# VH-VL binders against q96il0: the designs that were tried, part 122

Target 1, 167 residues: q96il0
Amino acid sequence: APERGAERRDTAPSGVSRFCPPRKSCHDWIGPPDKYSNLRPVHFYIPENESPLEQKLRKLRQETQEWNQQFWANQNLTFSKEKEEFIHSRLKTKGLGLRTESGQKATLNAEEMADFYKEFLSKNFQKHMYYNRDWYKRNFAITFFMGKVALERIWNKLKQKQKKRSN
Key: E = the ipSAE of ESMFold2; O = the ipSAE of OpenDDE; V2 = 0.75 times the mean of E and O plus 0.25 times the DockQ between their complexes.

## First folded at step 5 (VH-VL)

Design d3 (framework fv_ebronucimab; at its last look DockQ between E and O 0.01; V2 from the best seeds 0.00; counts 0 for: pae O 10.1 > 2, placed apart)
Fold by OpenDDE, look of step 5:
Formats: structure tokens, C-alpha cells, sequence
Structure d3 (fold): chain C 167 residues (1-167), chain A 120 residues (1-120), chain B 111 residues (1-111)
């Protein structure tokens, strides 16, 4: 039996971006689109003097990113599987070959695929509603903490100016 | 390594029922369609049943239609074949077979099979 | 059950080339459904040799080749070796039966 290597678990990657920015980066890096989620991962810069509030913001952004990556990776995988199954089923029903005369994989026309898309969206409607709800909640929280961090930075700058005036 | 291990075979009388199991490992079980194929002693291969990756679609050979039921538990990486109203002609080695990929209606991995003997 | 028609047996000497035919109908091979080939040694499970008419899975020697024309598919074994002694089955789909169909099988012997 050909030892076909352990088929990599087609589990949606755990959203961990394989993107590794340069070690000397002093800013956030945006990676190429992930092959599963099609989302661009962000590597968040960690300042040497990161405040607890900044750390909390960073963690929240990181968690939200991972959540998004995982969701879309799973959705895209599900979509791809169901799409292929749909095509397979339709070709079978039509009594058509799986390949064209040119040896290309047989596909369905746009009209036939429209039925698939409609059904897929309908089936996943509730899931997308929950995703959108949670997306807004997470982004609201992120925005709130961004505001807090901004205020903290302003306050720290004012304190430094006062110390310089007093010396 | 991909492994498929069939179990549940045995000697049964005509009209009785039997349930076969196939334990899958070494691949993402929930991503592939699965099949049962049987081989009577000294005979060729006969396709028996198919189940899609989600279990949403099933098909059966005419010879077993209405008597056999294919099912799967993706959480347990397991495939099943419930065989009811067994006949002498159902005597065969039953293989669990994995679909190769979407768009290819071939079977790339097979178990070693489990023997079902239907005799009075 | 409708089966694809194969020769019962094919024989050849080591190093020779042998061809196994698989003949279907207008509802299976002739309808354009792909043909797959399996090798089965005595007491062993079948092994996929050729998928989608001519595709060789990883680990299958290049001496195995598949083709399809009209209602007939062919498996060619070039440079026949002793280890190639086995049963060979073609497989396709039949739209009239809504079922996968296997060939009758061919016993390949190495003389």
C-alpha cells in the first residue's frame, strides 16, 4: 500500500497565522491572506513598556483576530465541501461525466451554481447572524479599549510635561 | 497512515440482522465520502452503499436497497452498515472504502474486510 | 447488477506488456463517467492503481497506465513483473442504475 503520508488534518487551521514578522519590527505587520480564511493576519507589536491597558487591548485584538480566522476558515471549508458535493450530485443526476473531453474537471454552469449559492446562504443564515452579532460586540469592546488607551497616553504625556517644567 | 478497520462480521441465519462497523484513522474522516464494497468468496467486487461526508446523502445497490442502511458518526470516526433481512447471497467479505476526493468517484483506501456468512 | 466486461484472464512473460480491457455501455463508460482501476492480490484488499482514466496515485509504478475511448477503458502493464500477478478490476458509475459498477475482474498471470 503506498504509504500516502498522513493526510494533514483538513481541520481548519486553529487561526494561528504562520506569518512571522521581522524580529526588529516596531509596528504591526499585516501578513498575506491566509489560505483557509482568506483573511490577512495581523501581527501586533509589543512595546517594551506596554501598559496593562495596552496589553489588554492587544490581547483582545489578538483573540478577535483568531476568532475571525477560525470562523472563516471553517466556513470556507464547509462551503468548499458542500460545493463539491453539490457538483458531484448534479453531475451524477444529469448522467454527465466528471471530466470534459479535454480532460478538465466537469463543472456546472452559472445558473445551476446559483441554486447552490442560494441554498448555502439560506442554510447558513442563522450562523452568519450570530457571527455578525458577535463581531459587533467584539469590535465595540476593542474600540472602547482603544479610547481608554488613548486617554492614558494623553495623561502620561501631560505628566511628563509637568515634570519637565518643574525641573 | 490511513487505516480502515472493519468489524461486526460473523455467521448468521437467513432473515436475521447484522451491523458492521468501520473504524477510520489517519485522515479527516468528516471530509470524505465513505463506501461499503463486498466480495463473495471467489467472486468479483460489488459496490453496496455510499454515504456523503456529512451523511446527508446516501445511495444503495439494487441488491440491498430497502434492507441495508449506511450511517456514520463523524465524532467517532466510524462508518456503519445495518444489514436486515439477510440472504444467502449476502455472504461476502465486506470492505470499508474511502472516497479519494471530491469529483473523483474512486476509492483510494480500503480496509481488510469483515466476513459475513449467511447460512442455515 | 450490471457489470463492466473484462477478460477473464491475461497472461504474459516477465518484461512483456499486457493490456486489460474494460467494456461498458452508453449508461456508464460511454456516458463519459471516469474509469478507475484496482489491483487485488490474493487475500488482500483492493488497491487503487489508476483514477480518473489515467491518473496514477502516489506510489503506483509508471509501468501502469490507463486510457479510455468510447465505451472501453484499458489498463496497460508495461514491463510485467512477478509481483503484478493479481486480480484487476475496473470501476465506474452507471446512470441507469444510479450505482457504482465494477468490472468482472481479470486474473493476470506472469508466466
Amino acid sequence: as target 1 above (167 residues)
Amino acid sequence: EVQLVESGGGLVQPGRSLRLSCAASGFTFSSYGMNWVRQAPGKGLEWVSYISYSGGSTSYADSVQGRFTISRDNGKNSLYLQMNSLRAEDTALYFCAKDTEYGSWSFDYWGQGTMVTVSS
Amino acid sequence: QSELTQPRSVSGSPGQSVTISCTGTSSNIGAGYDVHWYQQHPGKAPKLLISDNSNRPSGVPDRFSGSKSGNTASLTISGLQAEDEADYYCQSYDSSLDAYVFGTGTDVTVL
Scores: ipSAE 0.006, ipTM 0.583, lowest interface PAE 10.1, mean pLDDT 88
Fold by ESMFold2, look of step 5:
Structure d3 (fold): chain C 167 residues (1-167), chain A 120 residues (1-120), chain B 111 residues (1-111)
Amino acid sequence: as target 1 above (167 residues)
Amino acid sequence: EVQLVESGGGLVQPGRSLRLSCAASGFTFSSYGMNWVRQAPGKGLEWVSYISYSGGSTSYADSVQGRFTISRDNGKNSLYLQMNSLRAEDTALYFCAKDTEYGSWSFDYWGQGTMVTVSS
Amino acid sequence: QSELTQPRSVSGSPGQSVTISCTGTSSNIGAGYDVHWYQQHPGKAPKLLISDNSNRPSGVPDRFSGSKSGNTASLTISGLQAEDEADYYCQSYDSSLDAYVFGTGTDVTVL
């Protein structure tokens, strides 16, 4: 994957309202929870002498994070939206307002809400199955590349040792 | 049974705009990065643009940077290429191409292409 | 923008082997980036033949094989068949351009 849109720039340091990792950091950064997905993003370090294998691993981790953030952001919004729509529909059917006389947001009892949860699970079952399948595939691939990178680093240490002996 | 179907090509004058579309089916569109690749008549393949599966990351070949915009709508399983300030050298068959799984950086499925002809 | 260099054409008789070279630079193949191969019949879209230097996707015959060494990748077609007459492209990533790059293409003719 091309990286033409990398967002690391030399701006105000972390500690102002906008999150901005320091330039030339040699560490991954974990940011605050995303508003929509409720997941914490990792801002990945890009070393200057990154090998092609290391780049593949980093991009795979970035892509997996982006994919995971997108899924949960969408599911969280869908759940909240459909929950409110279900409550409003059932209150309207019963001839009730959206708020009680005390001003509290009107709700349904646990038995009535159980219908919503059952319907939501049934409706979204297939999406969650595909998400779980792809989640396992992605994590297996990440683990595989982590192993390849580890072997590459061992090989580089051995190569440097033999280069010193021959030079 | 992955299918990618491009549309929106045609004959257009230099300096004008076109918008290409690619309809995807047979796979979970939102799980994969997507690309545009073009081939001028009688010539080889040229990568044009990439978009990550969520649309959060994009990149462009130098020859189209600033003129073309890649986008996607995962709700409609659709990929787009907005092509502004078209030039004669943009004349090509434009393919929609799917990333291979798991960071292989190869393109495992291609559409049939849509022809864009830029001439006066 | 930069292209990987391939021979313009190669030819062989049915049953023979042909090899297509793909030569890059220190910013792509020479940096260690993987090479992928595509087959394109006239009027058709490209088809992935070899990924990650030597991996054959499902449905690709074992007469196609790939390798990479230094700045150069190779695609070998053993037991050449009439259906193998097509254009072949290599592809890699170029870190200097931050872009995918294709080879110049090779026309394989079966005599």
Scores: ipSAE 0.012, ipTM 0.637, lowest interface PAE 9.1, mean pLDDT 83
ESMFold2 (binder alone), look of step 5: mean pLDDT 92; pTM 0.946

Design d30 (framework fv_ebronucimab; at its last look DockQ between E and O 0.55; V2 from the best seeds 0.62)
Fold by OpenDDE, look of step 5:
Structure d30 (fold): chain C 167 residues (1-167), chain A 120 residues (1-120), chain B 111 residues (1-111)
Amino acid sequence: as target 1 above (167 residues)
Amino acid sequence: EVQLVESGGGLVQPGRSLRLSCAASGFTFSSYGMNWVRQAPGKGLEWVSYISSSGGSTSYADSVQGRFTISRDNGKNSLYLQMNSLRAEDTALYFCAKDTEYGSWSFDYWGQGTMVTVSS
Amino acid sequence: QSELTQPRSVSGSPGQSVTISCTGTSSNIGAGYDVHWYQQHPGKAPKLLISDNSNRPSGVPDRFSGSKSGNTASLTISGLQAEDEADYYCQSYDSSLEAYVFGTGTDVTVL
């Protein structure tokens, strides 16, 4: 009995290309789009005197980025796999080979692919709803903390000005 | 209702390995960071490890750094702690703890814990 | 590990107010990190009482209040009840350790 090769579930390699920004950068760096998620990774700058509030904001932004990268990497992999399976199934049903006479990969027409997209969206509707809900919650929290950090920075600047006037 | 159920605890000899599991329910597991916190018999609470919602970020207490590995499977709503090179001082009740909300570094729900005893 | 310092025990009569202190350092409470409080009854899991210095989660009675000043946080229990007999822990973050830190714990007894 031939040992059915364990389909290596291609887990999206967690190898987000660690774009290492130059050490001397005082700014956030945006990397090229990730090959799996198609999202541009951001490397967040860490100030020397980072406040607890700034640290919370940075951590929240980093975690949100990682969450987005993972979601879309997995979603894109699933989409690609299901799309290929759909194409193969439809070609087989039509009695067509996987390759054209010219040796090109056989594909379906736009109308047939529209059916795939509709089915895929329907199947993943709940997953997308949960994603959207969590996306809004995360971004709301980030925005809120951005406001707090802004206020903290203003207050610190005012205190420094007062101290300079008193000396 | 939010539930966290720890398992995998037991009696082990020093130098051996043990893997703890935490089964989560009643909330969107993939949306929250998770923690392990331990309590030695008759002692206080000690934070052990953290993992982000996606699993992309992890942190450890110095006492367990290099010996313990935290991981999660969001598809199974499960948190894990691989404990290697166990020591007598690792004897404790191990709790699984959920992060409260975005931007809060508190733990709003805890499991009942699983007991790990390291003894010769 | 740099633990937050709490009194070992606090006692009070029913209806009295008791306060538990949590003293940190310049790398945790004094650095401006928030303090959280937990209640733990014997043989039970900890329960979150106060988050972010003074926020009460739903289901926590109004008699519990938290405050923070300088390097010290405080939990006040007003109108002490028999059911409040438990261990109480403060928790924060320490930037020097890059870790969450708990207090040494306080045993509250109702006389």
Scores: ipSAE 0.720, ipTM 0.895, lowest interface PAE 0.7, mean pLDDT 91
Fold by ESMFold2, look of step 5:
Structure d30 (fold): chain C 167 residues (1-167), chain A 120 residues (1-120), chain B 111 residues (1-111)
Amino acid sequence: as target 1 above (167 residues)
Amino acid sequence: EVQLVESGGGLVQPGRSLRLSCAASGFTFSSYGMNWVRQAPGKGLEWVSYISSSGGSTSYADSVQGRFTISRDNGKNSLYLQMNSLRAEDTALYFCAKDTEYGSWSFDYWGQGTMVTVSS
Amino acid sequence: QSELTQPRSVSGSPGQSVTISCTGTSSNIGAGYDVHWYQQHPGKAPKLLISDNSNRPSGVPDRFSGSKSGNTASLTISGLQAEDEADYYCQSYDSSLEAYVFGTGTDVTVL
């Protein structure tokens, strides 16, 4: 049997899920959603004769994925904490308990929850604006290097065809 | 204005530890990879360590691998270098250096450095 | 280790041109990795002069130019000025070391 891991949630060595690509893959793989960020990680292929340009592209894609996963993991955590704090604060102001008579978590109506969503977006506006700007900058860079790698690979195929013709 | 300010250098005995800090301002610190580069007195530049913008990827020169640990706190706009098992060969001015924007693998802004002297 | 080789010193009179070479190996410049150049005045931090072989960052005078061919990169200072007196370093990446590498440094003297 080959050395391959089954997908499993709630286990994330090195900040990545337990998914492991097949050993003989020559392609990038997409794993299951990360528990903290809810993003699907890409497992990048490393060619045996990776060129400097291919290495730059791979490292840029890997680091962009790390950056994106960590941003959303932090935002999801902050959102959850601030949501619960908002609910608890509003329940306290209304003189209500944190649990209903049935033991379920008490909640607020849709209009009150809309106040939370507006406050959260306003508080995080600058952070999300810088995130969006960096996201575009990273994607422009990735696209640029993807184009350069494509041209490099075409050039290499042309050199191989020229050698076979001159045989 | 981009500014990088190193601190934590000093005189230490061989085998001891030291922790360097670099305070960053004037740019979105969490968007860029960071490096430590050192320069022994009267000598050239030597790259020491790299950390990615998120802190998820690190790398080290062979001369410091296993002894030095690079880290960052994006909430405090700070870069760190934990230097353990210091040797006389580690004596140098240590610079904090910012990666250029994506894919260039060059260093566009440098601090003025903090001196580390390892001597008996 | 795997330092990029530069001449120890270069000198010229004001207004003349000087060229600094940077020679690598098959695991760095010869493998196709880009070369960057830094200027360092005495007692000061390095400053990026040239990135990606020939790109001149904003604020760098147009008398500085760079090129790369084979295992060798070159930095040319045209119209040498007194303030150009400094140490100059090239830098690249080495795939065997998995590390950034700097050149040995060149002391430019304006006569």
Scores: ipSAE 0.580, ipTM 0.842, lowest interface PAE 1.8, mean pLDDT 86
ESMFold2 (binder alone), look of step 5: mean pLDDT 93; pTM 0.946

Design d31 (framework fv_ebronucimab; at its last look DockQ between E and O 0.01; V2 from the best seeds 0.00; counts 0 for: pae O 5.8 > 2, placed apart)
Fold by OpenDDE, look of step 5:
Structure d31 (fold): chain C 167 residues (1-167), chain A 120 residues (1-120), chain B 111 residues (1-111)
Amino acid sequence: as target 1 above (167 residues)
Amino acid sequence: EVQLVESGGGLVQPGRSLRLSCAASGFTFSSYGMNWVRQAPGKGLEWVSYISSSGGSTSYADSVQGRFTISRDNGKNSLYLQMNSLRAEDTALYFCAKDTEYGSWSFDYWGQGTMVTVSS
Amino acid sequence: QSELTQPRSVSGSPGQSVTISCTGTSSNIGAGYDVHWYQQHPGKAPKLLISDNSNRPSGVPDRFSGSKSGNTASLTISGLQAEDEADYYCQSYDSSLDYYVFGTGTDVTVL
């Protein structure tokens, strides 16, 4: 009989992905999807000679990632909670129990669930609008700093070439 | 008047088996889910098992899963709890409890209970 | 066992109001499952006192009221009487465990 592993009570994830990339990695690592947010965490590489601009970009990317992880973890938890409440309420209204006569967990049909989704989206519309707005702001900032870093790198390469020609 | 009368309790040694019965009257027995709830001496209430109105669906608390079996005979208006591999921690007053309604998931009527004592 | 948390004891004088809290988790009360309340006198079977958070069955006095908010349900006894001295239990369903759960129980004493 396979020992049904004690499903560890998932405490609200302090969003720290336990994914640790190899110490000697010279590139960004993408972890498996987080169990709460369903987003893949990225571990950003830190170069030995990181410029202040590169550091700022890295921090901005890291903060944005954490923000996304937290938002979707909370959203998914809220969704799951409200879905369960909706199902419970509807089953009760129908005079149905928690389980069917066949021993299965009682569920609602697709049409009934469509009503839940519609209501949930309506209720959370404003929250999603704010999320989208902030998402764009953050990504525009990231893109802007990516451009700056690119320019800095080009400039540094040009300076190095000039020094080599002068010697 | 709704009546639930438990029987079958007694003193038993660890590892032995016991079968509890609950006789129901005063309502349409076959229309309601039934439950067993127990109370250890000086302790709180613990839900033990549920069976649907038809008997097609059953559930158990983790503490009794694999050892206890709930069943019913709607023709006899009777609920049963087969208890196997009894342990000292199973010592309790066992109540038969009726579901209020299929969708309410509360218990509106209780028996007086039957005492089960598991001791060496 | 995931039990609903209740205060061990609550006391009040005749005519006063007392409130019993029942705290659950996101998998039971917080998931939206209804809370029910039972009264149990010494040596007696439990009696349904409140169903579906706030519904009073027939024969239950108006001085008993139930409410629910977030992960917590409450039973209020207004105008406490000597006959209200009993143990009180909340009950709900836990989706993570897939079975019914009771509170730890509260002993109400009338002073």
Scores: ipSAE 0.027, ipTM 0.618, lowest interface PAE 5.8, mean pLDDT 88
Fold by ESMFold2, look of step 5:
Structure d31 (fold): chain C 167 residues (1-167), chain A 120 residues (1-120), chain B 111 residues (1-111)
Amino acid sequence: as target 1 above (167 residues)
Amino acid sequence: EVQLVESGGGLVQPGRSLRLSCAASGFTFSSYGMNWVRQAPGKGLEWVSYISSSGGSTSYADSVQGRFTISRDNGKNSLYLQMNSLRAEDTALYFCAKDTEYGSWSFDYWGQGTMVTVSS
Amino acid sequence: QSELTQPRSVSGSPGQSVTISCTGTSSNIGAGYDVHWYQQHPGKAPKLLISDNSNRPSGVPDRFSGSKSGNTASLTISGLQAEDEADYYCQSYDSSLDYYVFGTGTDVTVL
């Protein structure tokens, strides 16, 4: 399957990813990690005679990728923000400044930071439980449609084999 | 119990703008695609617009392309339709509709609608 | 705009069966896209009645059934009841338009 078949000006990205797959590739492409979610985007192959079932599968995979990237981008930002707020709050409780006397950023030790990790996990428990439920639902649906597409392709091959023998 | 409540309809002059809202409850809003569907008085259903669960993909009927913008705020469980350059033919009851479970392209829950009237 | 064709009206007596057709083209139903059905009582929101050609969502009575063949889908109401008096719409996807399409609607009257 060709990796190139389209002019570069038609493959220019519009988002945060710099990677642009060839327009006429016969394969899915995996781009570099997104700087916010740390997940690699997939650029899906669209066959010329895509069946309705194949289209449903492709759209579901695309939308699941978007959903997953959005969730982890938001969680990564929330984690970083709340971690810094926790450190500053604990330093304030100790009567310490945000900087040491040498000007370096004041920090907490690993034992003190364990309290943050426990609080963050507890606070976000329900959100992550709903995420896991929906992640499994999406992956079950994707696997189900992948199976249906595979059977559709096998049936088409057998039908063509029977038609050839009937001629 | 799944609930969808539309608001923001009203009487406006042609060429003006209006913003519709849909408040969702009773399900994980961020997990499902959402749609706007309209019905002119005494007429049938017409699909208007779609937005994916994350907001990363949108689609529009030809009749509204370039004038309407669908958006969502998953933090507020809210769906929106910004309607610009309104025309008399946009007069309709506008429904908010939820996509069915993953792997279907049908609409399992609908709001009661909000009326938009565009007249001189 | 592209629409799926339905009869304008259908009528039947209580206890009888009525069938509503939904005819598409080679870019929608004829291409193999699924058909869904909605019921709408006067002044009310539409309600999903049949999904994926023949699947009946929870809470929909057994008297409603759907099928699809070629370019045409059918909704059958067996044992017609007074509360079935409503408008019915089919819906599918159109590959040439790259978006959803509804049928023209059918007014079911119970005599």
Scores: ipSAE 0.565, ipTM 0.830, lowest interface PAE 1.9, mean pLDDT 85
ESMFold2 (binder alone), look of step 5: mean pLDDT 92; pTM 0.937

Design d32 (framework fv_ebronucimab; at its last look DockQ between E and O 0.01; V2 from the best seeds 0.00; counts 0 for: pae O 7.5 > 2, placed apart)
Fold by OpenDDE, look of step 5:
Structure d32 (fold): chain C 167 residues (1-167), chain A 120 residues (1-120), chain B 111 residues (1-111)
Amino acid sequence: as target 1 above (167 residues)
Amino acid sequence: EVQLVESGGGLVQPGRSLRLSCAASGFTFSSYGMNWVRQAPGKGLEWVSYISSSGGSTSYADSVQGRFTISRDNGKNSLYLQMNSLRAEDTALYFCAKDTEYGSWSFDYWGQGTMVTVSS
Amino acid sequence: QSELTQPRSVSGSPGQSVTISCTGTSSNIGYGYDVHWYQQHPGKAPKLLISDNSNRPSGVPDRFSGSKSGNTASLTISGLQAEDEADYYCQSYDSSLDAYVFGTGTDVTVL
């Protein structure tokens, strides 16, 4: 069995958004779009009396965000690389230089680029299907835990009201 | 036969200006992009500047951006490099290099170079 | 300036094969830009040796070959001769800099 050389997937640097929300913030913060993924990172607020269920929800949201950031950062990088390679290859096939006579970067026309997009989408179709599947699974889980946290908060409020009536 | 002949090099003081010239022959000069590449004594090659065949587009290395200006006269088959605000680090042999035709960003012909020395 | 990384020196005996590596980044060789190779003898101008990763211009001996894989290019000199003693430079383009980039250069010595 030929040892499939592990293509060292150049892992996009985990773009830890350097966006630091103010320490005194009592709410979630949304950062600017990440330069690699183009997704806006969210910094989740940590309450002082965070319940175990709230903590679990927060961690799940954080992990899902990181997963999304990494996926799209890698996808965008791959897309950019393959696009440039395609352009260069087609220009060579046409006997054209990488620069026009005017010195500008040579580009392909819209029709030629349509072929690239079609091929790229075809090649990555399965990857996108798996992404979508996992995206739904993660979001369903998050929604489920949001419901649990909501119920817990209602219950705690009711208990506090009962204690105040008894005193 | 393709020939590129650089001239205009010499000894200059820091902050002064110098203009290099490259005379081209043996090919249709107006059909090719042209480059300047330099080599400091005992060092490697460093790309300096590019100009398109028509002269409508130019590019520069960060090290010379804002100080150097590349130009050409297609009627005279000549390439120029105006160097302003010269620094000691600009000391090098400066080569004129021709772009390879279609499909390649390589340099197929080089001149012998002209030496620029920037010293106080 | 982002330079392509080459070994400082490579040596071999006459008749042997030597290989020079040229390692770039995702902004140059890794983006699919071609690699070109130049030979420079002492006190002489550089000469184009290999273009477009593996193309030999007219007059270049068959013992010179080029290849590219990923972000690395290689120049192989088979049947090393005394006349091959020279400096070798790889060259590519970097889209992030909008500039041509050269390798650090490799000194080839024939023992």
Scores: ipSAE 0.017, ipTM 0.592, lowest interface PAE 7.5, mean pLDDT 88
Fold by ESMFold2, look of step 5:
Structure d32 (fold): chain C 167 residues (1-167), chain A 120 residues (1-120), chain B 111 residues (1-111)
Amino acid sequence: as target 1 above (167 residues)
Amino acid sequence: EVQLVESGGGLVQPGRSLRLSCAASGFTFSSYGMNWVRQAPGKGLEWVSYISSSGGSTSYADSVQGRFTISRDNGKNSLYLQMNSLRAEDTALYFCAKDTEYGSWSFDYWGQGTMVTVSS
Amino acid sequence: QSELTQPRSVSGSPGQSVTISCTGTSSNIGYGYDVHWYQQHPGKAPKLLISDNSNRPSGVPDRFSGSKSGNTASLTISGLQAEDEADYYCQSYDSSLDAYVFGTGTDVTVL
């Protein structure tokens, strides 16, 4: 569920969005949580002799991260906006009952907020099913290419040993 | 089943702008990267631009860099190409093409194209 | 941009085999990038015929096959049929251009 992420993004300061990895890093970097998605971005290392297979893997991982960040940023924004509109609508209905600032302000209780959460989950169920399907397809593809890269690197090491023996 | 329908082509003078659209159906549009590929009359295929499935990564052929902008609206299942500062050499049939799979470098479905003619 | 070299035309009689070459450079096919093949009938959109050098997408007849060695990829059409008369394009990726590149195209004629 996005409950933790949505509440955190609504109330947390945006002070952890600045990250700059070292210029000549030989490793991937994990940055601070994104302000909107609450996900930590990975900054991928690009070797100068990157093979086509390694390039496919890196681009797939980069585009998957981008897709994931965008999905949760959009979901967190939608959740926050619809929550605010729901509360405003229910307060307006109660405020039409003529209560004043005289010691009483209408608020929503947990039971009323449960109605919102139920509506939001059902309204967005299809979108989350598509997201989950795409997540699994992407994860499977990434794992597949990681395996192929590992085999390519082993094969290259064996090829180098054969060349050294023949020289 | 899978359909890609381009529109927005036409006859236009050099220096003007056009916006091409591609309406997608029959597949989950937001799951795939998309491309524009063009073919000048009597000539071969030329890749123009790429956009990732989320829209966050784009790339362009050198011949159009800085003049063309690829974009997508996953809510409308639509791909776009904003073409500014058009030149005679941009005259071509413009195809919308779908990436085969996640991280693929081949194009499995193509639209029928929309013709852009740039001349005085 | 059409950087990969193909023969301008190839012809064969029905039932024969024809082979189309696609020659690149050290920045594309020679660097190790895969080659893909497309078929384009007159007035029609291209259709993916072979992906990743030799993979045949669903619905493509098994008389189409592909291979790659060094700087050169090949598309072979065995058992040539009248419907195979079309233009054929190879495609790869070029590391120096950071771009997709297509071949010059080959017109296949069935005699």
Scores: ipSAE 0.526, ipTM 0.810, lowest interface PAE 2.2, mean pLDDT 84
ESMFold2 (binder alone), look of step 5: mean pLDDT 93; pTM 0.948

